# Ledger of designs, part 4: VH-VL binders against FAD synthase (ribL)

Target 1, 153 residues: FAD synthase (ribL), of Halorubrum lacusprofundi (b9lsn4)
Amino acid sequence: MTRVVAQGTFDLLHPGHVHYLEDAATYGDELHAIVARRTNVTHKPAPILCAEQRRDMVAALTAVDEAHLGHPEDVFVPIQRLDPDVIVLGFDQHHDEADIAAALAERGIDCRVERASGRDPRYEDELLSSGDIVDRILKQRGSDCDGAREGQR

## First folded at step 3 (VH-VL)

Design sa07 (from s04 with heavy chain A108Y I111Y; framework fv_disitamab)
Fold by ESMFold2-Fast, scan of step 3:
Structure sa07 (fold): chain C 153 residues (1-153), chain A 122 residues (1-122), chain B 105 residues (1-105)
Amino acid sequence: as target 1 above (153 residues)
Amino acid sequence: EVQLVQSGAEVKKPGATVKISCKVSGYTFTDYYIHWVQQAPGKGLEWMGRINPNSGGTYYAQKFQDKATITADKSTDTAYMELSSLRSEDTAVYFCARDRTYDFWSGYFDYWGQGTLVTVSS
Amino acid sequence: DIQMTQSPSSVSASVGDRVTITCRASQGISSWLAWYQQKPGKAPKLLIYAASSLQSGVPSRFSGSGSGTDFTLTISSLQPEDFATYYCQQANSFTFGGGTKVEIK
């Protein structure tokens, strides 16, 4: 059985996440997703939703066979335990596939590193990133939330 | 409290074998790789190999493939490193270390044993 | 194999000085680089991982930078406890640099 691992934060699930996981699933027989905990997110703002909720949402997707939480100190703990055959990187991730594959081989892990395809919005107003969703919330609700204070000035 | 405690210093004759232990506590033994690092007197650090305690899978630096054997015993939460056919050049401090991230491409050693001095002399 | 060249081999410095140590990989290693501090007779201690991430409990005067092949460890204001040997280590196949000894001027 070919085991595939996909990983991410999966905050505010959007069609970009669904596309990533569906594409990742095509690389093997079973897809495992690893969902980052809040404490492991260092390159962007902390996720809005708790890790258990984000995992449960990912686990509900047809493409995903099992969803796992990352370790409190490191989201990659389950990767070692799962010992995957393929790791599929997200379309916008900056990791070099060849370097990661070489590192895995040096460690005695026979794991292929692939990159998911991107996709274009299918309709006007389709948001394909959690950052875009947060930006939209701030734009549409920021002044509404603080309207009383702004009106006083 | 995370601890890696190594066995005591050894004095061996050329041709002997030595087996060094690294007993861990304060975390789940099977969730982290254990690496072994050699440091000859007055010299720098040299990576020897590592073990996945969950699977028993090992990987060695080419220099140490026929010299070192790394094992793990889940019942005692202990990793071992055995050196065979000892020569004077094997005189060194040997460290065990935990792989911090559980990230297969990261390999950062966050907790270390205190070191075990192995002296090989006639 | 990936070779790590560390410069300088030694540096003499005074308390309060800014100290910079450089590490160069023979091929690209992305950000898979760590820095360790070792005092005589002691085990190494992790200072920086993933090229620029500060290990928990390490003073903020330590910082790391770089990606690809060129990396730098900086100590912004050297303290008495910082006199030690520093090693870089690439995480792809676990090669260490030769070390840089930071000693009292």
Scores: ipSAE 0.007, ipTM 0.507, lowest interface PAE 10.7, mean pLDDT 82

Design sa11 (from s04 with light chain S31D; framework fv_disitamab)
Fold by ESMFold2-Fast, scan of step 3:
Structure sa11 (fold): chain C 153 residues (1-153), chain A 122 residues (1-122), chain B 105 residues (1-105)
Amino acid sequence: as target 1 above (153 residues)
Amino acid sequence: EVQLVQSGAEVKKPGATVKISCKVSGYTFTDYYIHWVQQAPGKGLEWMGRINPNSGGTYYAQKFQDKATITADKSTDTAYMELSSLRSEDTAVYFCARDRTYDFWSGAFDIWGQGTLVTVSS
Amino acid sequence: DIQMTQSPSSVSASVGDRVTITCRASQGISDWLAWYQQKPGKAPKLLIYAASSLQSGVPSRFSGSGSGTDFTLTISSLQPEDFATYYCQQANSFTFGGGTKVEIK
């Protein structure tokens, strides 16, 4: 059986996450997702939801066979223990597949690195980013110091 | 408290073999790679190799492939580095270090042993 | 094999100075770079991982920047305890830079 690993933060689950995981699942027989803890997130704003909740939401998706929490200090620990055949990077990740494959090999992890396909919004109001969802919440549900300007609700 | 504690200083004759230990405490030994680093007197750091304590899998720098042997003993939470056919140029401080990786690609050594001086003299 | 070239080999500075150390990789390493501080007779101490992330417990005067092939470690206001040798290290296949000794002026 071919084991595939996908990794991400998966905060405020959106259709882009679903597409990524569905695409990742096509690379093998069994898909495992590694959900980053807050301590693993270096180049993005901290996730809104706790890691366990994000893991449980990912685990509920049809494409995902199992979801795991990342190690608090070392993202390679779950990858090494799962011993995958393929790691599928997200479409927007800027890391080079060859560079990641080399780093895995140097750590004794024998694994192929692939990249998921991207997906455009299917309609004007579709949100494919947790940041965009947070911005929408703040705009529509945030405090209003001057309610007289809201003509329609 | 997370610690890596190395064995004490060694004085060896040319041609001898030395085995340095690195005992781990305060975390799960099999969850982190252990690296070994050589530092000759007055010189910089030079990476030698690493071991995955869970699998026993090793990777060595080209310079050290036929010189160093790295092993791990899960029953004692101890990593070892053995140097064979010692020569005067092997005189150095040897460090063990834990590989911590935050993001997928960022391997960094967060906890280091105190170092072990090996002196090779005739 | 990835070569790491570190500059300068030494720098003389006074307390309160801004100190900049650079490191260049012979090929692209993304953000797979760490910085270490080593004092005489001591083990190295991790300062920065992932090129720009500050290790827990390290003072905020230390910062790292760069990606690809060119990287910088900055000490914004040098303190007496910062006189030491600094090393960069690439995480792709584990090579260290040659080191930069930060000395009292």
Scores: ipSAE 0.006, ipTM 0.529, lowest interface PAE 9.3, mean pLDDT 84

Design sa12 (from s04 with light chain G28D; framework fv_disitamab)
Fold by ESMFold2-Fast, scan of step 3:
Structure sa12 (fold): chain C 153 residues (1-153), chain A 122 residues (1-122), chain B 105 residues (1-105)
Amino acid sequence: as target 1 above (153 residues)
Amino acid sequence: EVQLVQSGAEVKKPGATVKISCKVSGYTFTDYYIHWVQQAPGKGLEWMGRINPNSGGTYYAQKFQDKATITADKSTDTAYMELSSLRSEDTAVYFCARDRTYDFWSGAFDIWGQGTLVTVSS
Amino acid sequence: DIQMTQSPSSVSASVGDRVTITCRASQDISSWLAWYQQKPGKAPKLLIYAASSLQSGVPSRFSGSGSGTDFTLTISSLQPEDFATYYCQQANSFTFGGGTKVEIK
């Protein structure tokens, strides 16, 4: 049995997340997803939704056998415990493959590191990133100092 | 191969506006956030803000929220940072930098532009 | 917001010396800390990410340690090319430390 791990923040679940997890599942028999806690997210603003809700949404996806919360202090703790055969990185994490492999080796984790494929939008208004969704909300529902909220659509 | 190349030095008068470019090459522009960092002469590094080149979404340090505007042009793989209402205290080197990783080990800037000196003088 | 206190502000050292630089965060940042080297007139260079991971191409004499609020950058045997200013940076909201200038004795 080949165990695959995918990981991400999975804030405001979108078709890009679904594609990533479906692609990751093709690498083995069992897919486990690790969902980052707020303390693990630094590149972008903190996730809108709490970690437990994001985990539950990921767990509901057909491609995912089990979803886990990340460790507050060490993102590799769940990976060490799962002892996977393959870790599949998201498409947006492209230039990090060798660095992730090195970090895993340092922690005694002997597994293969693979990369998920990206995909194009299937229709004009399809959003494939959480950042794009937040930007859309701010533009259509947010307010600015000039009173754009509610007065503009 | 992976490079961030910034526009050249600028000399401006107080009250003027300046727009600095950061052209990326050697990777997919929309896959990584671009950050902007200010360094006043003889001083340390200060984070200004960042942009998601895919969405155009921005996030700013409070100090720069009313001062800086960060944009991105996907067609030219170029990020921009505009400073308005320039004062002498805005004299600094401005750097663009790529965030090393998106979600796994993020927040470290692995590739930097060479810097752009903006001098504000009367 | 998270404040980063870096110490010392400067250190005078000789080639072959062991140099230690510390960084303290005002709140827990887990291991989300990077270290940079900056030489005069140049852009910063990433040395360490995630508190202890060496960036590819960086000499093994550089090492990082720590977690939570207290972090250390160590240069085990200082070389001539290591005279520079070093900065820590927390990745939770992107605050830099004040810098440590490593100067020739």
Scores: ipSAE 0.006, ipTM 0.508, lowest interface PAE 10.4, mean pLDDT 83

Design sa15 (from s04 with heavy chain F104Y; framework fv_disitamab)
Fold by ESMFold2-Fast, scan of step 3:
Structure sa15 (fold): chain C 153 residues (1-153), chain A 122 residues (1-122), chain B 105 residues (1-105)
Amino acid sequence: as target 1 above (153 residues)
Amino acid sequence: EVQLVQSGAEVKKPGATVKISCKVSGYTFTDYYIHWVQQAPGKGLEWMGRINPNSGGTYYAQKFQDKATITADKSTDTAYMELSSLRSEDTAVYFCARDRTYDYWSGAFDIWGQGTLVTVSS
Amino acid sequence: DIQMTQSPSSVSASVGDRVTITCRASQGISSWLAWYQQKPGKAPKLLIYAASSLQSGVPSRFSGSGSGTDFTLTISSLQPEDFATYYCQQANSFTFGGGTKVEIK
């Protein structure tokens, strides 16, 4: 039996997330997803949706057997508990496979590290980034200069 | 039973437009994506674009983005591909093809039309 | 965009030969690869999807293998009806390989 782990923030689910999880699932018999808490995200603005809701949305996807919350202090704790055979990184995630493999080895976790394939938009105006979706909402419905002025109408 | 039937061969002059049809039968038209593929004489296959017949949503290869327009008519179970501003390099056989499954990242084409030859010459 | 490099461009073979065709992606595509057979004047026919899954109705002498960037189509014992051009296709954003023509020796 081969256990696969995928991980990410998964804010505002988009087709890029679904592609990643479906690709990760092809590496083994069961796929577990780890969903980052707000405290795990320091490189970008905090996610819009709470971690529990993001976890529940990921858990609902056909490709995902179970979804788990990340650990607030140590991102490797859920990985140690799951004891996977393979970890699949997202296509555009900046983590180097060798660096992740070294960190796992230091913690006594023996598994291989793979990277998922990317994909291009399938139609004009397809959004494959949560940040782009947020920006679209703010521009069309929200609080930028043009949106605020039009909202007063 | 499942089949895609394309319209017949066309001969066009440079600068003209052509519209090729792909009529489906034997399955529910709106359940599967339809792709279009170009094959120049003696050359290989080149993907052009695809349509979701249920929504009308389209996606094109960069090369064909300003050249091809793909549409679908639910009332006649027919997909269309229109080429504008025809040039001699557009001379090719054009195929429509069904995505193997209703999942749009499947990307394997299990049922193909017979092809439509478009010749562009003066 | 993902480039698909297919080799060889042509191969001369005899009935009963084992034929191997290779396809390489410029970036990882997992198992998102299909193989097609095309005979002159005909539409392509799907042989293999998801890198190694045999399409219904396709003879078992055809097999696919590989993952990531390197993929292989094998015909274990070439039959007269197998002389054709073969194409790989990545299923991520739909790029075809250049084709391999299998010709009679």
Scores: ipSAE 0.000, ipTM 0.485, lowest interface PAE 17.4, mean pLDDT 83

